# VH-VL binders against Probable transcription termination protein NusA (nusA): the designs that were tried, part 24

Target 1, 139 residues: Probable transcription termination protein NusA (nusA), of Halococcus morrhuae (Micrococcus morrhuae) (p15738)
Amino acid sequence: MRVTLSDTALRHIALFEDVTGASAVDCLVDDDRVCFLVATGEMSDAIGPDGTTVEQVEERLDKRVSLVENADTAELFVANALAPAVVHNVTISENASTVAYAEVDRADTGVAIGRDGETIETARRLAERQFDIDDIELA
Key: E = the ipSAE of ESMFold2; O = the ipSAE of OpenDDE; V2 = 0.75 times the mean of E and O plus 0.25 times the DockQ between their complexes.

## First folded at step 8 (VH-VL; framework fv_remtolumab_arm2)

Design g4 (from f1 with light chain T94L; at its last look DockQ between E and O 0.94; V2 from the best seeds 0.89)
Fold by ESMFold2, look of step 8:
Structure g4 (fold): chain C 139 residues (1-139), chain A 118 residues (1-118), chain B 107 residues (1-107)
Amino acid sequence: as target 1 above (139 residues)
Amino acid sequence: EVQLVQSGAEVKKPGSSVKVSCKASGGTFSRYNIGWVRQAPGQGLEWMGYIIPILGRARYAQKFQGRVTITADESTTTAYMELSGLTSDDTAVYYCARDYYGSGFDYWGQGTTVTVSS
Amino acid sequence: EIVLTQSPDFQSVTPKEKVTITCRASQRIGSYLHWYQQKPDQPPKLLIKYADKSISGVPSRFSGSGSGTDFTLTINGLEAEDAGTYYCQQSYELPYTFGPGTKVDIK
């Protein structure tokens, strides 16, 4: 595999796929939260009608669940990871480190950061794992 | 249909080792974990460890760490469990079983009886 | 290590009656709990996965429920061939562990 998955992540992905029918390509596991990187085009299956399918996943894991849609390019990936915030553009800067600068709609800055920074930190972890991006900044 | 066929019964002396094979057929071998579970006479089930064949990653219950080695050969779709330093406490039926990453052991081998005596 | 306990240890049951077996985990394990039936001199057979999900080929009289720490296997209308030992098993974390078993005999 390109990304190393822990045994726990593999088990959570298996449960996720069993419940949703969607595929996950990565999984971040924290004490009370799990984030699935969902295969491109499969977010609707993962969420389900009115969120009922992802709610079942949360109940069976006994943890909060967040979902990010995978993408083939770093720019689209970063935008997806900050959803539902509206991202107008993403620019990748490669100097001493690789930094993604995300131009987020002014009304959505709080959404992009998330409660206690959860959304932006999740985005940073996934971007590092999938694209070797060292940081994401809201520009 | 999925089938797991194990090697035959063995009688072993204390201090020796045993290597049990588990041949899988009728499915995609590398998609599944192959776990090893033993059962002493009249006792319950005890998980020993598993292997994820596509990753070559084995995990062991702490009780067996250092004594057990679990391997897999994808070309022959066969998993192996080797247990060293045998004592009479290791007398048991040893099962291999298929598991899709913690979804339950849905197919089991017929079991291999290992008797440690003499 | 997660310890699973089962209740009762033994049941002797008249055919067509309802059998209830309880499994408790020493910590929360979500729905990562599976049930097996084992008959003498046979390997275990998976009956229920993820606490309550049916397995193809398993009679509908077998059902599971519960989440977290308390789980139940129900046999609604026991048949003679259901005699055996029933085990719960958790896959929430390694090492996987089994409950001690519940033996069900036919009266």
Scores: ipSAE 0.834, ipTM 0.926, lowest interface PAE 0.7, mean pLDDT 93
Fold by OpenDDE, look of step 8:
Structure g4 (fold): chain C 139 residues (1-139), chain A 118 residues (1-118), chain B 107 residues (1-107)
Amino acid sequence: as target 1 above (139 residues)
Amino acid sequence: EVQLVQSGAEVKKPGSSVKVSCKASGGTFSRYNIGWVRQAPGQGLEWMGYIIPILGRARYAQKFQGRVTITADESTTTAYMELSGLTSDDTAVYYCARDYYGSGFDYWGQGTTVTVSS
Amino acid sequence: EIVLTQSPDFQSVTPKEKVTITCRASQRIGSYLHWYQQKPDQPPKLLIKYADKSISGVPSRFSGSGSGTDFTLTINGLEAEDAGTYYCQQSYELPYTFGPGTKVDIK
């Protein structure tokens, strides 16, 4: 699916690529944070040794940065988006709406939700954009 | 080698329009933005706008909105800037320049002198 | 819009001396600041991108530093060919804006 990126998102992607050498296929821009959807297989490059590379991105953007690794399937995508929470299984239900049900380790429920719900919200936004998933529910 | 070649000098009457072309070669046209920057005699640089050819999406400085139109033809790898309602204040050298989404203008055209006089 | 200011407006420098030009933004722009050199009757030339990243083909005597609101372009050992006007430019948000320029000539 092709997503229309804002000019701001494109500028952030350009800087991200320049700093990390990794590619980003999507970018969510909020007032105080930015999320990059990193190309499959390039997450280690985006993070860098001990997180030093992504930290450079944060410094140069002057915003908090989160990273999500892209995936070819909706199930793996949702799992990646909820990282570092351990996801045991993801089931996609296609009825009147498309809902992803993610079985998250009980100990990691808070991790999957994230600070002020940022992780789950980012996952929902990306899943909608990339896979037409209307909602993600934790099971 | 990337090169931007602009159309020749223009002499225009007040109230008329001018259209400047910018032919790009030696690179991937659709991957970069083409921006337009002008410079009045003895003055600094002023950004007018840019176009993202692959998207056909242009953005303009508020000062020029409604009076400037930036377009691009991917088949000919040429960008255009049309400015209407010309006045003497529009007398300047107009540059096209390549920009990878805010990474800086790394290649520039040679400039097009536009003179507006009665 | 984001306003950029530069200092000084003008410098007359002896060859081999160190030149320092500052650029200040009206708000925080991260590292979205670039430096250009322009010589008479020529288009500007990109010298530094993203505050401190070097550009291929630009002499190593040119360097940039800074983040947020305060940025600096440094020429370590000015050459005669470095005479010209230097501009900073921000790409943090639209509209893109340039500093007023710093003219550097050779004594």
Scores: ipSAE 0.914, ipTM 0.961, lowest interface PAE 0.5, mean pLDDT 96
ESMFold2 (binder alone), look of step 8: mean pLDDT 93; pTM 0.955

Design g5 (from f1 with light chain Y92W; at its last look DockQ between E and O 0.97; V2 from the best seeds 0.89)
Fold by OpenDDE, look of step 8:
Structure g5 (fold): chain C 139 residues (1-139), chain A 118 residues (1-118), chain B 107 residues (1-107)
Amino acid sequence: as target 1 above (139 residues)
Amino acid sequence: EVQLVQSGAEVKKPGSSVKVSCKASGGTFSRYNIGWVRQAPGQGLEWMGYIIPILGRARYAQKFQGRVTITADESTTTAYMELSGLTSDDTAVYYCARDYYGSGFDYWGQGTTVTVSS
Amino acid sequence: EIVLTQSPDFQSVTPKEKVTITCRASQRIGSYLHWYQQKPDQPPKLLIKYADKSISGVPSRFSGSGSGTDFTLTINGLEAEDAGTYYCQQSWETPYTFGPGTKVDIK
C-alpha cells in the first residue's frame, strides 16, 4: 500500500537518509517531534553507535526523533511500533473494523503507551497508514 | 553525468506567455524535484517553484501563483515552466535546477534569458 | 516566508586571505541551509549543503558551520578563481528563499 507523503515529510526523509545512510519509507511530522519508519533491517544504521547517528538527525531537525522499524506483516509491525515494550503476541481482528490486539508484558504497559501516549498514538497512526489497521489495543 | 539543458532565449511582448523547457539526462528523473529559479539583471536569486515528477505535484511561490505552471514529462525526462501575463519585471534569466527534496540544488541548467519588451 | 540576510554585502580580498560570510534566518531552520557560488554569466554552483556538509568536487578550502538561525561560510585561503557572488538558501519550508548575496572580489 502506497502512502502519500507531504513535502515536509519528504524533506525530513531526505535529511534522514543523508545523515544515517538508512532508508525511511514513512515519516510522521508533528510540531515538536518526528517519527521515521525505517526500512526493515536498517535500524542499527539509523540509530548508530550509542545513538549518535539519530542524535545528529535530532540536532539537524531541531526536533525529537523516534524510530520504528518496518515489517512485512501487520503483527510484527505492531510489535515493532510498540518497542521497546516486550510484545508477546499480536492478533488482528477483521470485522466491521480492523483491530490489532497486542499482548504486552505487564511491566512494559507504560513503555508501550509512552510519554503522554506518544508511542501508542504513533503506532496507531503508522498502522493505519501502512496496514489499514483502525485501532491498536493493549491486552 | 547529470545534465540539465534548457530551451533557448525568448523575446516576448507584455501580456504574452512563455514556456521554458528543461531536459534532464544522466540520472533518475523521477527521484528528484525540478525547481525553477530566476534572476533579474544585476539582482539576486528568486525561487519560483518546483515539481515532484513522480507525484505530478507542484509547489509555487505565492508571488507567482495563478500565473506560473510547472509540469514534468517522465517519458521524456523534461520539465516545463510556463509564465503568463508577462511584464517588463519578468525580464530575467530563468534556471531549472535539480533538488533532492530540500538537499540543495546540485545540478543547474545553463539558464534561459527571457526578455519582455514592447 | 523565511527571510535570509547576509553579511557583508561586499568584500575585496587579497589572495590567500581567509573569507567569512554570514547568513541569518528570520526563524529556526535546523540545518536546512545551503551555500552557492555564482560567477558572471554562469548558473549558481552548490558548495555546501545542510550547513556543513561538503560537496564532491568542491575544494576543501570551502567549509560551512552553524545551525538554527546563524550560519557561516568560510574560505580558508582565497584563490583568484573564487571571485564571485555567494548565496545562502533555506529549504526548511516553502517558499524556498535565498539570501541577497555577498560579492567577493580579488585585490
Scores: ipSAE 0.880, ipTM 0.946, lowest interface PAE 0.5, mean pLDDT 96
Fold by ESMFold2, look of step 8:
Structure g5 (fold): chain C 139 residues (1-139), chain A 118 residues (1-118), chain B 107 residues (1-107)
Amino acid sequence: as target 1 above (139 residues)
Amino acid sequence: EVQLVQSGAEVKKPGSSVKVSCKASGGTFSRYNIGWVRQAPGQGLEWMGYIIPILGRARYAQKFQGRVTITADESTTTAYMELSGLTSDDTAVYYCARDYYGSGFDYWGQGTTVTVSS
Amino acid sequence: EIVLTQSPDFQSVTPKEKVTITCRASQRIGSYLHWYQQKPDQPPKLLIKYADKSISGVPSRFSGSGSGTDFTLTINGLEAEDAGTYYCQQSWETPYTFGPGTKVDIK
């Protein structure tokens, strides 16, 4: 599935790829942060030893950076977008709207939501863009 | 080998238009922005705009908005810049240059001198 | 739009000495700053991308530093062929902008 990238997103992806050697397939740009949807299997390159590579990206962008690993199925994608929260299962309900129900470990509900809801909001935006999922609910 | 070859020098009258071509070879044309930068005699560099050929998306400096048009033809790997309503202030060398999404202009055309004779 | 200023406007330098050129941005631009050299009657040549990243084929005497608003190009051991005008350029946002240039000549 292909999405439209803004000029700013394209520029940030180019810097990301230059610094990390990893590929990004999508990029969400906000005033204070950027989220890269990293190609499957390339998260280690993007993060680097002790997080030093992604920290370099943050420094060069002058913005906080988060990373989500891409996946081929909606269920795995939603689980990846909520990482590092432990997700036991994801089910997709397709009625009037498409909703993903993520069964998150009770200890990880706060992690899945993230600071000011940033993680769950980012997951919702990516899931909508990549899979036409209208919402994610933590079960 | 990446190369940008521009059309030849132009002498134009005030009020007319000029269209400069930029033929790219030796690289993936659609993956790069093609930007246009001009330089008046004895002066510095002035960015005019760019195009992202794969998207057909152009952006312009505000100073030129409304009288510059930047286009690309993927079949010929050629970018074009057309500037209308010429005045003597538009006398300059016009460069095209390749840029990978803001990573710096790593290849430049040879430049096209446009002289607007009042 | 983002204004770039450069210092100095001009410097005349003895060969083998160190040259320092500064560029200041009117707002924070992360590391989205690039340096170019232009010799008379030639197009500009990219020297440094993303503030401090080297370009293949550019002599190692050229280096860059800085981030945010303050950037420096250093030529450590000036050679005669380095005479020319040096420009910084930002790509943080469109419209891209160039600094006014720093002319370097050889004593």
Scores: ipSAE 0.838, ipTM 0.927, lowest interface PAE 0.7, mean pLDDT 93
ESMFold2 (binder alone), look of step 8: mean pLDDT 93; pTM 0.950

Design g6 (from f1 with heavy chain N33H; at its last look DockQ between E and O 0.97; V2 from the best seeds 0.86)
Fold by OpenDDE, look of step 8:
Structure g6 (fold): chain C 139 residues (1-139), chain A 118 residues (1-118), chain B 107 residues (1-107)
Amino acid sequence: as target 1 above (139 residues)
Amino acid sequence: EVQLVQSGAEVKKPGSSVKVSCKASGGTFSRYHIGWVRQAPGQGLEWMGYIIPILGRARYAQKFQGRVTITADESTTTAYMELSGLTSDDTAVYYCARDYYGSGFDYWGQGTTVTVSS
Amino acid sequence: EIVLTQSPDFQSVTPKEKVTITCRASQRIGSYLHWYQQKPDQPPKLLIKYADKSISGVPSRFSGSGSGTDFTLTINGLEAEDAGTYYCQQSYETPYTFGPGTKVDIK
């Protein structure tokens, strides 16, 4: 599925790729934060040694940056989007709406939700864009 | 080597339109922005707009909205800038330039001189 | 729109001296600031991108620094061929805007 990127998102992706050498296939832009969907297998390059590379991106964008690694399957994608929370299993239910049920380690529920719900919200936004998932529920 | 070659000089009457072409060669066309920048005699640089050929999406400076149209033909790797309602204030050298999504204009055309006079 | 200012407007410099040009943005633009050199009857030439990243083929005597609102272009050891007008340009948001330019002359 092709996603339409805003001009701002495209400019952020260009800078991200220039700094990290990694590719980004999607970008969510908010007022104070940016999330990059990193190409599968290129997360280590995006983060860099001790996070120094992603920190450079934050400095150059002057915004908080979060990274999500892309995946070929909806199940793995949802798991990656909820990182670093440990996800034991993801089940996709396709009825009138498509809902992903993620079994998250009890101790990591707060991690999966994230600060002010940013992690789960970002996961939902990306999952909708990339896999037509209407909702993600933590189980 | 990437090269941008623009059409020749134009002399126009007030109220008329001008269409400048920019032929790109030696590199990828669709994955870059083609921007247009003009420069009046003895003045600075003024951004007019850009197009993303692969998307067919153009953006314009508010100053020129409704009067400028930027298009691109991927099959010929050529970008166009058409400016209507010309006045003497539009007398300038018009440049096309390649930009990778805001990373700076790394290649420029040679410029097209447009002179508007009665 | 984002307004860029430059300082100085003009400077005449003896060869081999250090040249410093500043560019200030009306708001924070991160590192979305680029520097160009333009010589008479020529199009501009990209010198520095993203505030401090070098461009292939540009002499190492050219360097950039800064982030946010204040940026600097430095020429360490001006050469006669460096005479021209230098512009900063922001790509943080549309419309893209240029600084008014700094003319550098050789004594």
Scores: ipSAE 0.906, ipTM 0.954, lowest interface PAE 0.5, mean pLDDT 96
Fold by ESMFold2, look of step 8:
Structure g6 (fold): chain C 139 residues (1-139), chain A 118 residues (1-118), chain B 107 residues (1-107)
Amino acid sequence: as target 1 above (139 residues)
Amino acid sequence: EVQLVQSGAEVKKPGSSVKVSCKASGGTFSRYHIGWVRQAPGQGLEWMGYIIPILGRARYAQKFQGRVTITADESTTTAYMELSGLTSDDTAVYYCARDYYGSGFDYWGQGTTVTVSS
Amino acid sequence: EIVLTQSPDFQSVTPKEKVTITCRASQRIGSYLHWYQQKPDQPPKLLIKYADKSISGVPSRFSGSGSGTDFTLTINGLEAEDAGTYYCQQSYETPYTFGPGTKVDIK
């Protein structure tokens, strides 16, 4: 699926890349937050030492920022989107719809869901945009 | 290195249209916004809109909605701005300018004077 | 639509002195604020991007600062060639808007 970026998302990506030197593949823009899908292998550059680089991005955007690392396969992508939760396995089921079943460490179920479901909702949005995955369920 | 070269000055009658070209050279065209900014005599700068050439996506200031059309031709690296329904209030210098997704207009065309009289 | 205001409208300054120009936005715009210089009969020239980031080829006497809604352009040690009109511009959202300009003359 071709990802369509809003004009605002494009502007935020340009600022992100200027500040961090890392590339963003996608950007979700909400009222209070922005999520960047960071190119594979570039999370360290995006975060910076002790998180100082991503904090600079937050200040310049005047919004909370979260980062997800891109991946070449749907399974790795879903696992990355649920980080820092420990994901042991991801299985893609293609029956009536395409559903990713993520086996998350039991201690990390709350982390994978996130406050008010924010993490799992973000993961679902990115997975749909990038891999046409209709849902993510925690197994 | 990077240059934006605009078409020549125009004198127009009220009610007509003008189409200004902006040829980019010495840099990438498709990866940048090409914006249009005008300046009436003795006045400040007024943003009209931009195009993202690779997407064919144009955005316009509300003031110009319905009167302005901004297009791009990637094969010639040329952007165009067409303004219709001209009045004397449209007399201005029209600039095209390059902008990397809101990072500031780093290169500007030389300007095209459009005079609307009578 | 985001309104930008500038202060002062006009400033006459002796060479080597400091020039300070203020831009205020009608809402918070993060760092999406840029500064331009325009000399008579010329297109504008970008001086500072993203509030405080330098531009290659622009003299170091030009600097920017600010956050939230208040931004400042500083020329530290004005030169004769700096005479002109200075504009701020926001790119936080479309339509992009410019401040009304600040004219700087050399005494």
Scores: ipSAE 0.749, ipTM 0.899, lowest interface PAE 1.2, mean pLDDT 93
ESMFold2 (binder alone), look of step 8: mean pLDDT 93; pTM 0.954

Design g7 (from f1 with heavy chain G27Y R57T; at its last fold request DockQ between E and O 0.93; V2 from the best seeds 0.89)
Fold by OpenDDE, fold request of step 10:
Structure g7 (fold): chain C 139 residues (1-139), chain A 118 residues (1-118), chain B 107 residues (1-107)
Amino acid sequence: as target 1 above (139 residues)
Amino acid sequence: EVQLVQSGAEVKKPGSSVKVSCKASGYTFSRYNIGWVRQAPGQGLEWMGYIIPILGTARYAQKFQGRVTITADESTTTAYMELSGLTSDDTAVYYCARDYYGSGFDYWGQGTTVTVSS
Amino acid sequence: EIVLTQSPDFQSVTPKEKVTITCRASQRIGSYLHWYQQKPDQPPKLLIKYADKSISGVPSRFSGSGSGTDFTLTINGLEAEDAGTYYCQQSYETPYTFGPGTKVDIK
């Protein structure tokens, strides 16, 4: 699915790519935070040694930055989006709506949800844009 | 080698329109934006707008909204800037420049002098 | 719109001296600040992007620093060919805007 990026998102992706050398295929922009969907296999480059590279992106954007690694399958994508929570299995149910059910370690439920629900919300937004997933539920 | 080659000088009357072309070569046209910047005699640089060729979407400075149209033709790798309702205040050198989504204008055309006089 | 100011307006410098030009933004723009050099009857030339990123083909004597609202362009050892007008430009948001320029002459 082709997504339309805002001009702001495109400018952030350009800066991200310039700083990290990694590619971003999507970007969610909020007032105080930005999430980059990093191309598959390029997460290490995006993070950099001890997180120094992504920290440079944060400094240059003057916003909090989160990273999600892209994936070819919806199941793996959802698991990546809920990282660092341990996801054992993801099931995609296609009925009137498409819902992803993620089996997460009980101890990591809070991690999967994230501060003020930011992680799960970001995952839902990206999953909708990239895989037409209408919702993500933790199981 | 990346090159932006603009159309020749124009002499226009007040109230008329001018359309400047910018032929791009030496790179993948659809991957970069084309911005337009003008410079009145002895003055600084003024951003007019840019176009995202692959999307066909343009953004304009409010000062020129309704009076400027920026377009791009991917088949000919050429960008255009049309300015209507010309006045003497529009007398300037007009530049096209390549921009990778706000990374700075790294290549510029040679400029097109537009003179508006009665 | 974001307003950029520059200092000084004009500077006459002896060759090999250090030149410092400042650019201030009316609001925080992160690193979305670029520097250009323009010589008479020529288009501007990109010197530095994203506040401090070097550009291929630009002499190493040119460097940039700063973030947020205050930025600096430094020429470490001015050469005769460096005479011209220098502009800062922000791409944090549209409309893009330029500083008023700093003219550098060779003494």
Scores: ipSAE 0.928, ipTM 0.968, lowest interface PAE 0.4, mean pLDDT 97
Fold by ESMFold2, fold request of step 10:
Structure g7 (fold): chain C 139 residues (1-139), chain A 118 residues (1-118), chain B 107 residues (1-107)
Amino acid sequence: as target 1 above (139 residues)
Amino acid sequence: EVQLVQSGAEVKKPGSSVKVSCKASGYTFSRYNIGWVRQAPGQGLEWMGYIIPILGTARYAQKFQGRVTITADESTTTAYMELSGLTSDDTAVYYCARDYYGSGFDYWGQGTTVTVSS
Amino acid sequence: EIVLTQSPDFQSVTPKEKVTITCRASQRIGSYLHWYQQKPDQPPKLLIKYADKSISGVPSRFSGSGSGTDFTLTINGLEAEDAGTYYCQQSYETPYTFGPGTKVDIK
């Protein structure tokens, strides 16, 4: 699904692609961090050996960077967005709103939420943009 | 081959406006921004603004807010820059240049000389 | 808006010597800094993108370095054809801005 990118997001995507050789299909830009939605199958190029390529992107942007691998189903997408948390199952519920219920491993609840909620909020923003999912709940 | 071809030189009176065209060829027009940069005689380069065809949005330098309009026509692969309320300080060579989202201006038009005199 | 300064304003250099031009940004801009060469009566030509990335067709004697606020363009072994004015430009945020230029002459 097509999304609208800001001019800042387009600039960061261009730098990301120039450094990594990988493609980004979406980009979330915050004050101190950027998240790239990486084309399926291109995460290893984006990360590089021992994370050296994504570290170069961080240095060149002067911002923290996170990466999410794109997926063509909502369930897999939500699981990818919560990585590296272990997600056992994702169920999409469509009632008054569309909610993804992600069953994460108990040991990984903190990982799925992330520092100051950054991971789960990033996942929610991407899921809304890509799949019109209104919320993600950790079940 | 990538080319940017600009409209010809113009002589204008103070208070009038000028519209410079930039015809692009040799690439997919909508994939790149077109920026406008001017250079007064003996002076440095001054960014005026750009248009992002994929967004249909232009951005302008503060100095030119309210006087400059940058547009693009995808069907003719042509960008335009219109500057109004001309004064002698606007005498310059005006360039259009291609930009892949802030990766540097890799192709430039030949320049359009605009002279403002009474 | 982000202000770029350059040093020196002017440099007269013997052929084969090293030229160093600095650009300083008024705030951190990561690697969003590009270098251009302009010869009289010509449009600028892109030399270096993203602080240190080479451009196809640009001689290898041109190199860039730096990040954040301090950037350097180096010409290693100046040639006669390198005379001109050199500009830095930032694309970290709009409005994009150019440095004031450094004129390089060759004897």
Scores: ipSAE 0.821, ipTM 0.915, lowest interface PAE 0.7, mean pLDDT 93
ESMFold2, look of step 8: ipSAE 0.803; ipTM 0.907
ESMFold2 (binder alone), look of step 8: mean pLDDT 94; pTM 0.959
OpenDDE, look of step 8: ipSAE 0.918; ipTM 0.963
ESMFold2, look of step 9: ipSAE 0.809; ipTM 0.910
ESMFold2 (binder alone), look of step 9: mean pLDDT 94; pTM 0.959
OpenDDE, look of step 9: ipSAE 0.906; ipTM 0.956
ESMFold2, fold request of step 10: ipSAE 0.810, 0.791; ipTM 0.911, 0.904
ESMFold2 (binder alone), fold request of step 10: mean pLDDT 94, 94, 94; pTM 0.958, 0.959, 0.959
OpenDDE, fold request of step 10: ipSAE 0.927, 0.928; ipTM 0.967, 0.968

